# Designs tried in a protein design chat: VH-VL binders against p39998r288to527. Part 38

Target 1, 240 residues: p39998r288to527
Amino acid sequence: VQLLEMESITSEFFSINSAGLLENFAVNASFFLKQKLGGRARLRLQNSNPEPLVVILASDSNRSGAKALALGRHLCQTGHIRVITLFTCSQNELQDSMVKKQTDIYKKCGGKIVNSVSSLESAMETLNSPVEIVIDAMQGYDCTLSDLAGTSEVIESRIKSMISWCNKQRGSTKVWSLDIPNGFDAGSGMPDIFFSDRIEATGIICSGWPLIAINNLIANLPSLEDAVLIDIGIPQGAYS
Below, E stands for the ipSAE of ESMFold2; O stands for the ipSAE of OpenDDE; V2 stands for 0.75 times the mean of E and O plus 0.25 times the DockQ between their complexes.

## First folded at step 14 (VH-VL; framework fv_canakinumab)

Design m6 (at its last look DockQ between E and O 0.93; V2 from the best seeds 0.73)
Fold by OpenDDE, look of step 14:
Structure m6 (fold): chain C 240 residues (1-240), chain A 119 residues (1-119), chain B 107 residues (1-107)
Amino acid sequence: as target 1 above (240 residues)
Amino acid sequence: QVQLVESGGGVVQPGRSLRLSCAASGFTFSRSGMNWVRQAPGKGLEWVAIISYDGSNKYYADSVKGRFTISRDNSKNTLYLQMNGLRAEDTAVYYCARSSYYGFAFDIWGQGTLVTVSS
Amino acid sequence: EIVLTQSPDFQSVTPKEKVTITCRASQSISESLHWYQQKPDQSPKLLIKYASKSFSGVPSRFSGSGSGTDFTLTINSLEAEDAAAYYCHQSSSYPYTFGPGTKVDIK
């Protein structure tokens, strides 16, 4: 919520629009994750091993979904990383204009989209690429998991399936949540009492966060290993 | 246990052909680029060839280009080296080696198989 | 092709002494340099990857440094079991090439 306000102030008073902030986030976050994937030592031409696979779990929420897809675009545009995205709804049911726009660009850059966990598993088998990173971008600051799940039983079931799949990933797979891990309150960092399922995130990528939320997440999410603040170009004056 | 086991080595006359095999176990073979490296008796290591994880890309040393063919069967977890037009200078212990996680260093090696080319 | 040279070719060392082996590339290879150990009648083993990263299971006495054209393998305190040949390898471009090797003997 505070992040949205800061973005608004940034746009109105500093003439830095949301599209600019989104792109800054995507570029800097992708740089960060590429380093986690091995950096220039691995992500270059003539590699004899398969490209690493990044899976994105996204919703049709404006900030979370758009950020995730922009990030995905920057990850896969060079061809050194494979990216698959699964939405909390069917691709054909996307409504948000920015999410749709970013989805189109994402696909043009080589990103793939699947429509179910089953399809994701099939794709994984076909690609023969190890899943090394899961990006959890379902909730974000735009909405709660309960809000998303509350739209229909089908969507709730889908979200539960996505969470279950994510939490089953072990070994070299790391889970990075955008702004907030799914199943936690974005403002307080406390577990969502209305939804029992939670993402066992190992890292958090955020562009702004209340300190209290971070402390509570550290206390309530034992799997959490790292948290990184991405500079998206918000002027200091916007925080005053 | 991760393991590579070479086979097919032996004594052969110049101009003849030989096919080496490398059996892989203990890891997902289809997700690793594989290499052949040889070592002449009392000499250093020489990279021979590489094949990508899916067999789509192959590269060779100039010394064997046009004579040797690297291939793989992922369903059998086996790497091959077809050697045609063998020469005396091809005499060496031939190692198969797996490309490491990042894809470039060789982190797993077989015990090698000796190829002797002599009249 | 990229040519690698090593120095020295051979050295005899007393246990517990420090050993330094250098590898030089004919052109810049950034950090695409790896080190292998080969004991007599054994296969090579990876020691250091990408100039300075220790491979799993490698004793802490082994370390690598360098970037560009000049690289160094260091054995901080030589053990008897470290008697072997050591090879550098570049993976910057095809064809892959190895250094000529450095033989380390124990006095």
Scores: ipSAE 0.638, ipTM 0.861, lowest interface PAE 0.8, mean pLDDT 93
Fold by ESMFold2, look of step 14:
Structure m6 (fold): chain C 240 residues (1-240), chain A 119 residues (1-119), chain B 107 residues (1-107)
Amino acid sequence: as target 1 above (240 residues)
Amino acid sequence: QVQLVESGGGVVQPGRSLRLSCAASGFTFSRSGMNWVRQAPGKGLEWVAIISYDGSNKYYADSVKGRFTISRDNSKNTLYLQMNGLRAEDTAVYYCARSSYYGFAFDIWGQGTLVTVSS
Amino acid sequence: EIVLTQSPDFQSVTPKEKVTITCRASQSISESLHWYQQKPDQSPKLLIKYASKSFSGVPSRFSGSGSGTDFTLTINSLEAEDAAAYYCHQSSSYPYTFGPGTKVDIK
């Protein structure tokens, strides 16, 4: 809740819209993830090995989906990282204007979208590289997984399939949740009691949200190895 | 156990051809770029050729361009070097080498196979 | 073509002493420089990748440094098993090239 209010206040005070904060997030988060993939030692022309593969699991929301697609664009636009996105809904059903905008740019930069876990697995076989990073952006700070799943049985089944696929990835695969690990209540940091499926995140990328529930997350998410706070450039004068 | 094993070396006359093979085991061959590196007797290492993981890109040292062809068969986990128009200066131990996980370094080497070009 | 030179050509060193080997590139190669060890009658093996990153299983006495055109391999305390030839290799551009090698002997 406080992150939502801070972004709104910042935009009005300095005439800075949420798109500016989104771009700062995407730039800084992409740099962080590129270092996890080997940085310039690996991510350059004329590598005889396959490009690393990143998979984005995203919802149709400004708080998570738009951030994920902007991040995906920055990852794939240099041509050294392969990115595939799977939405919690069909891509032709996207409604959020910023998600649609970022998705269009993402595709123009070489990002790929699939419409099912089955299609995702087929694309992975064709590329012949393991998924090295999964970006979990299915829930935002303002929406729990149970809220998304409760909208339809089709969406619930799709989300459960995506969680199952993600948790099946093993070995060197790292799972980074944006802001809030999927399947956790943002206020308490406790598991969502009405939706038992959870992403087994190995890291959390926070954008300005203080992770005050961190002890509960650590206790209930044993896969968690790391959490980082990404500077999104909220002007200091906005706090007056 | 990760292993590369070269074969096909021997004594050949100048102008003849020879094909080297490198059998890979213990790793996912189809996800690794592969190299040939040679070493003339008593001398240093010389990079010969590289092939990308899927075979789509190939690069050669100037000394072998137009005479040598690198290839791979991912279904057989085998790297090849077809050497045509052999010269005395091609006499060397030939190693196959795997590109490292991030690429560019050579982290696994075979034992080498000797090619001698003499009349 | 990027030419690599190494210095010295040969070095005879008493056990436990420090060994320093230099490699110079004819143009900047950033950190795209790797070091290999080749013991007598053996294949080369990777020691250091990307100028300074140790390969898995390499003893901590081996370290690398440098960027651009000047690079150094250091063996902090030489052991008998380290008698070998040492080669630098650039992967900045094709054709890939090796330095001419440095032979290190135990006194």
Scores: ipSAE 0.683, ipTM 0.879, lowest interface PAE 1.4, mean pLDDT 86
ESMFold2 (binder alone), look of step 14: mean pLDDT 94; pTM 0.959

## First folded at step 15 (VH-VL; framework fv_canakinumab)

Design n1 (at its last look DockQ between E and O 0.92; V2 from the best seeds 0.81)
Fold by OpenDDE, look of step 15:
Structure n1 (fold): chain C 240 residues (1-240), chain A 119 residues (1-119), chain B 107 residues (1-107)
Amino acid sequence: as target 1 above (240 residues)
Amino acid sequence: QVQLVESGGGVVQPGRSLRLSCAASGFTFSRYGMNWVRQAPGKGLEWVAIISYDGSNKYYADSVKGRFTISRDNSKNTLYLQMNGLRAEDTAVYYCARDSYYGFAFDIWGQGTLVTVSS
Amino acid sequence: EIVLTQSPDFQSVTPKEKVTITCRASQSIDEYLHWYQQKPDQSPKLLIKYASKSFSGVPSRFSGSGSGTDFTLTINSLEAEDAAAYYCHQSDSYPYTFGPGTKVDIK
């Protein structure tokens, strides 16, 4: 909520719109994740090993999904990283215009989309690329899993399946949640009482975070190892 | 246990051919570029060839280009080196070496197999 | 091709002494320089990857530094078991090439 307000102030008083902030997030977050994936040393086209695979779990109806797609675009556009995205709904049923726009660009940049966990697993089997990062971008600050799941039983089932899949990932795979791990309240950092399933995130990528939320997440999410604040270009004056 | 085991070495006459194999175990073979590196008796290391994880890209040292062919069968977890037109200067211990996880460095080596080219 | 040179060719060192081996590339290879140890009648072993990153299981007395054209392998305190040949290797561009090697003996 506080972040949303800051973004509003940024737009209204500083003329930096949401699209600009989103792009800034994507660029800087991609830089961060590329370092996590081995950085310049690994991420070369001349590499004889397969590219690392990043899987994105995205909402089709909120800003987190759009941010994730933009992030995915920046990750895969050079060909150094393979990216697969799975939406909380079918790719033909995207609701948000921004998500749609980002999806189109994402596809043009070489990003792939699958329509189910089963399809994702099948795709993974055909790829030599190891899954190293899962980007959890279903919830965000502007909605809850309950909100998303409440739209239909089908979507609820998909979300649960996606969470289950994500939590089954082991080894070198790290889970980075955008803004807030799914299954937690974005404001308080407490477990969502209306949705029992939760992403076992190992990291958080955010552009702003309440201290109380961080403390509660640390207390209630043992898998959490790291958190990074991404500079998205919010002027200092916006915090005043 | 990650392991590479070379085989196929022996004594051959100049102009003959020999095929080396490298059996990989203990890791997902199809996710690694593989190399051949050779070492003449009492000499240093010489990179021979590399093949990408899926076999789509191959590169060779100039000294073997046109004569040697690197290949792999991921279903058999095996790397190959077909050596044609062998020369005396090809006499060496041949090692297969795996690219490191990030690539470019060789983190796992086999024990090597000796190829002797002599009349 | 990129030519790697090493210095010195040979060192005879007393245990616990510091050993420094240099590798120079004929052109910049950024950080794509790796170091290997080879003991007699053994296959090479990776020591340092990407100029300065220690490979898993490598004793802390081994370290690498450098970038571009000049690189250094350092053994901070030589152990008897460190008697071996040491090779630098560039993977910046094809063909990959090795240095001529440096032999380290124990006095």
Scores: ipSAE 0.898, ipTM 0.956, lowest interface PAE 0.4, mean pLDDT 94
Fold by ESMFold2, look of step 15:
Structure n1 (fold): chain C 240 residues (1-240), chain A 119 residues (1-119), chain B 107 residues (1-107)
Amino acid sequence: as target 1 above (240 residues)
Amino acid sequence: QVQLVESGGGVVQPGRSLRLSCAASGFTFSRYGMNWVRQAPGKGLEWVAIISYDGSNKYYADSVKGRFTISRDNSKNTLYLQMNGLRAEDTAVYYCARDSYYGFAFDIWGQGTLVTVSS
Amino acid sequence: EIVLTQSPDFQSVTPKEKVTITCRASQSIDEYLHWYQQKPDQSPKLLIKYASKSFSGVPSRFSGSGSGTDFTLTINSLEAEDAAAYYCHQSDSYPYTFGPGTKVDIK
């Protein structure tokens, strides 16, 4: 709730629209992730190894999905990083206008979208790139996994398959959740009491504000190694 | 566990051809750029050639351009060097070397295979 | 072609003393400089990548520094098993090149 209030105050008082905050997030988060992928030393045209692969798990949500697709665009647009996105719904079922806009730009910049975990695995084999980062953007502050699944067994099964796939990644793969790891309550940082499956995130990318429930997340997420706060350009006066 | 093993070296007359092989094991060969590096007896290291992970890009040292061809067969986990028009100055131990995970450095080397070019 | 020079050509060093080897590039190669150790009758092995990043399993007494044109490899407290040739290698542009090597012996 506090993050929603701060974004509203920023828009009203400083005339910073939500699209501007989204773009600032995408630029700064992409820079952070590029450093995690080896930065300039690795991300160079003449590298004889394959480009690193980033997989985005996203919802049809302005708060999480739009951020994820804007981030994906910034990662893939120079051709040094391969990005594949899998939505919690089929791509042709997207309804949120900002998610649709960011997805269109993402595809034009070379981003790929698949519609199932099996298609994701097929695409990974074709690219023959190591999956180094998974970005978990399925859950936002304004909904839980239960809200996303609703009463649909198909959507629930799809989300569970995506979580299972993500948690099976081995080796150097790092899982970065945007704001809240999938399967946790944003207010308390405790596991979701109505949905037992959870992303085993190794990092959390906070957009604009520190996550106040971090102690509960640390206690219930043993895979967690790091949490970072990404500057989205909110003026200091908006915090008061 | 991770290893590279060169073969195909030997004694050959000037002007003749020889093909070197490098067998890879213990890693996903098709995800790494591969190099040939040679060392003349008692001398330093000289980079010879590189091939990208999928074989799409190849580069050579000036001393071997037009005579040597690097290739790979990812289904057999094998790197090759076809050496034509061999000269006395090609006498060396030939190593295959794997690009590191982020690329550009050579983190795994074979034991080398000796090529001697003499009349 | 980028020429790498190394200094000194040869060092004979008392055990436990510090060894410093320099590599100088004929033009800027940013951080694309790597160091290898080669013991007699063995293949080279990677010590330092990207000027200063220690390769996995390399003893902590080995370190690298530098960028641009001037680079150093340091062996802090030389051990008997460190007697070897040491080569720098640039991967900034093709053709890749090696330095001429520095031979380190125990006194």
Scores: ipSAE 0.658, ipTM 0.875, lowest interface PAE 1.3, mean pLDDT 86
ESMFold2 (binder alone), look of step 15: mean pLDDT 94; pTM 0.958

Design n2 (at its last look DockQ between E and O 0.87; V2 from the best seeds 0.81)
Fold by ESMFold2, look of step 15:
Structure n2 (fold): chain C 240 residues (1-240), chain A 119 residues (1-119), chain B 107 residues (1-107)
Amino acid sequence: as target 1 above (240 residues)
Amino acid sequence: QVQLVESGGGVVQPGRSLRLSCAASGFTFSRWGMNWVRQAPGKGLEWVAIIWYDGSNKYYADSVKGRFTISRDNSKNTLYLQMNGLRAEDTAVYYCARDSYYGFAFDIWGQGTLVTVSS
Amino acid sequence: EIVLTQSPDFQSVTPKEKVTITCRASQSIDEYLHWYQQKPDQSPKLLIKYASKSFSGVPSRFSGSGSGTDFTLTINSLEAEDAAAYYCHQSDSYPYTFGPGTKVDIK
């Protein structure tokens, strides 16, 4: 798969059409990730090996969590990819309407949700499959880990546990962060000064937001191997 | 190191039974589909059977269906082939082979074990 | 059952020359055709998977092409160590099948 040409959107246009842009993102990002998982050659009925396992770490936010759940739905809906999601909060505490909507559809398409790192590890043991991809959607341009952690001490502890779990997977697992890697400042690309834990991402998927801090991310994220801009179908007149 | 080692071959009379084993090491055996492939002396390769990573599905070549049973013990990292009602045409070197990472191809092969069916 | 045929059944080839082996399936198998090399008294080794994808560690002189029913293995510049039997294998549907093999000798 070829990296897409860099495109950008305005905040006003994006908010006006966010449901449609979210779906375009999910379709295109899922295709990109399916190629990273082996594409049509691997993703077929009659494969005697286990389906690949993708884990989504998501927040309760439209710009990261909703994108992640829509992406997860597209990954798992054909039955060739197993997807498990762990939220930064409990499922019953989800408040964002788009996250709730995407989560409902995701479950109906075969997506699974666990409520703790412990439950995630138990599910992985039962499936007897290594995690091949982790999708980091805990942080985006609209909020930082410090913002998420500041909502409660329970959420902060949970986020730290999720980061620790994710970084333990680095050996054979590829970690794709949506927009900005967890633990990095969106504006500068430098490590977040107010929250010390950070994701060791191996790739970045940018959804209509250019990576303006790529040089700093490369310098401070030695695990980074790849970055891609996903075309979400923004009309030319939306750039203002 | 990734390795497959077959054992249990030998000389056996027609109509008798034999059980082949394939010991796997150097990889997580329980996450890989496994195959048996045989080769009669001086002949080409013949696929015999496959068992899926979790043992949920098994498929056989028509020439052995009903007589051979593929099985696995994931706790012992071992693949088996139970061969009943052996015939002269079953004489072959038997290889175990692992499905490739994306599946469908055979990326690791054992050295084979010879089964000879004769009086 | 999907029948695979190979052509030629035997080739004797001058070193450094190009070798072409064809495999034909009795029905479409899309890209699920794989090539193996078997040297005398050795186990088979995977060369090409999914018609055209070179397996890890395989010399660049080996390449595969084709889709559907007609497939080709090419050795661009034959080396002495390439004297072997070559088999195609389909995994599109059960039962899996192999071609009858092509023996390549050096003269």
Scores: ipSAE 0.688, ipTM 0.883, lowest interface PAE 1.1, mean pLDDT 85
Fold by OpenDDE, look of step 15:
Order: sequence, then C-alpha cells, then structure tokens
Structure n2 (fold): chain C 240 residues (1-240), chain A 119 residues (1-119), chain B 107 residues (1-107)
Amino acid sequence: as target 1 above (240 residues)
Amino acid sequence: QVQLVESGGGVVQPGRSLRLSCAASGFTFSRWGMNWVRQAPGKGLEWVAIIWYDGSNKYYADSVKGRFTISRDNSKNTLYLQMNGLRAEDTAVYYCARDSYYGFAFDIWGQGTLVTVSS
Amino acid sequence: EIVLTQSPDFQSVTPKEKVTITCRASQSIDEYLHWYQQKPDQSPKLLIKYASKSFSGVPSRFSGSGSGTDFTLTINSLEAEDAAAYYCHQSDSYPYTFGPGTKVDIK
C-alpha cells in the first residue's frame, strides 16, 4: 500500500507515470538478471551452447504481470536469452490493458507464450536450454494470490499447478519473485493465510520494500538467498 | 561422471580418409557445444573445429577447411570428425573437448585418439 | 586469425617459488582467454577461464589476470605436481587459437 502510494505521488507530483516506471524497472532488472545468467561473457552470438531459458509466471491482471512481460522483452530481444511466459489464465483471456500491450510487444521481441504447464513442459523438451531462471510475477503489491485464485476454480487450479511446477525446478534453477513471492502478503511479508501454496523463491526483485516485510520473508522463506532493489526512478522527494 | 571417449584413430596413408568418433556420457550432450582439438607429437595444441549444441553452426581451422567435417548425433551422444584428404601434417592426437557451461572454454577433454598419416 | 604468444617457452623452477607465464594476443580479445594445464601423457585440463576465473577444483595457488591483449597465469607457490605444459587459448573469435605453450619443470 505504501509502495503504491509512492508510485502515485511520483506520477502526480513528479509527472513520472507508471509506464515510465515500468520500463525503468524492466531495463534495470534485465541488466541484473543478465549478470546472473553469465553476463557479457556468456551472452553473445558466438556461444556454441544453447541460450539460457527464462520462464516467466505472470498474472494477466496486475502490475507484476506487466512488469514481468516488459522484463521478459528486455531479456529476449537480443536473442541471447530464451523466454517463455505462462499466464495465470489463457493468453486469450488477458484482462488488463497494460498486460495486453506488454504481451504484444513481448511477442514481437521473440518472447514465447504457452497456455499450460503441460505446454511449458513440452516446450522445454524441444528447447535444449535448461531453465536457469524462473520469474514469479503472479502476485504483486496490488493484489493477493487469493484475489487471483478467487476469481475462478480453474484459475486457482492453474496457479497451484504453476507453483508446483516452479517449486520442482529448484535444483539448478533460481526463482526470482517480483515484488513479493507468490503466497506471501506484500505488506507484512507473512504467509498468506488464505492460500496455502507458496513459491519457494530464491530471490526477490523489487522497486521498493518495507523493512518489516523483508525480515518476515527471511524468517518464513528459508529458500530466500538474495534480494535486490531496482532503481525505477522514483525521486527522493516521493519518499518524504 | 562426465566423460568423453575418442575412437577411430589409426595409421592411414596420405590422401585417405578417416572418421573419428567421440562418445559422450554423464551429461546432456545436446546442450553443449563440442570441439575437436589436436596435438602433433611433441607440439602444442591446435583447435580444429567446433559444432553448435544443435549442429546449427560449424567452424573450422584454416588448416582443415574443406577437408574435415565436424558433425554430431545427439541421439547417440556422439561427436564425429570426418577427415578427408589426410596429410602428414594431420598426424596428431585428436581430442574432443566440451565447451564450458558458459561456453568458450573447454572444461572436459577426452583421452584422445592418435591419427598417424604416413606413406 | 588471432595469434597468441607465450613467455617464457620454458621455465625450470624450484618448488615453492612463484611462476609467472604471460600470454599476449595479436589483438584485443577482452576476457576470452583461458589457461590449460597438460601433464605428460595426459589430456589438457582447464585451469582458468575468462582470464581470471578459476575452474572448479583448481588449487588456489593458480590465478589468472589480464584483459585485452596481455594475460598472466600465476602459480603462487609451485608444487612438484605442477610440472606441466601450460597453454593459453582465445575464444574471442573464430578460429579459436592456442598459444605455443610454456613448459614448466621442477629443479
């Protein structure tokens, strides 16, 4: 809630709109993740090994989804990284206009979308690329997993499947959650009491974070190894 | 255990052909670029060829271009080097070598197979 | 092609002494320079990748430095088992090339 307010202030008082902040997030976050994927040393055309695969689990209705798609776009646009996105709903049922817009651009940049965990697994088999990073962007600051799941039993089941899939990837794959790991409350950092399944995130990418939430996440999420604050261009005055 | 095992080496006359094989085990072969590197007796290492993980691209040293062909069968976890028009200067121990995880360096090497070109 | 040179060609060193091997590229290869060790009658082994990153299992006494055209492999304290040939390798561009090698013997 506080973070949303900061974004609002940023837009209203500093004339930096959400689209701008989103793009800044995507650019800087992509830079961060590229380094995690081996940086310039690995990510070049002359590499004879397969490109690393990044899988994005995205909501179709919240900011995290849009951010993730923009991030995915920046990751795959050079061709050095393969990106597959799976939505919490079918791609034909995207509801949020920003998510739709970002989806279109994402596709134009070479990003791929699958419609199910099964399709994802099939795609992975065809790609000789191991999944190195999963981006968890199903939940953000502006919604809860319960909010998403509560809309439909089908969506709930889908989300559970996605979480299950993600958690199975843990061995050699790093899971980076945008803003908050799925299954946790964004404000408190406590487990969501209304949804039992949770992403076992290894890292968090955020543009702002309450200190209390971080402490609680560390306490309640043993898999968490790292957290990075992305500069999205919020003026210092917005924090005062 | 990750392992590469070369085979197919032997004694051959100039102008003849020879096919080397490299059997890979202990890793997902199809996810790795593969190389051939050779070493003449008492000499240094010479890169010979590279093939992409999916066979989509190949590059050769100038010394073997037009004569050697690198290939792979991912279903058999095997790397090949077809050597045609062999010359005395092709005499060497031939190593298959795997690209490192990030690429570009060779992290796993076979024991090598000796090719002797002699009249 | 990119030509790599090494110095010295040969070095005889007393155990526990520091060994320095240099590799120079005919043009800039950024960090795409790797070092290999080859003991007699053995296959080469990767020591250093990307100029300065130690490969897994490599003793800490081995280190690499440099960028661009000038690179250095350092053995901080030579052990008897370090007697071998050492090769630099560039992978900046095709064709890949190796240095001529440096032979290190133990006195």
Scores: ipSAE 0.896, ipTM 0.956, lowest interface PAE 0.4, mean pLDDT 94
ESMFold2 (binder alone), look of step 15: mean pLDDT 93; pTM 0.959

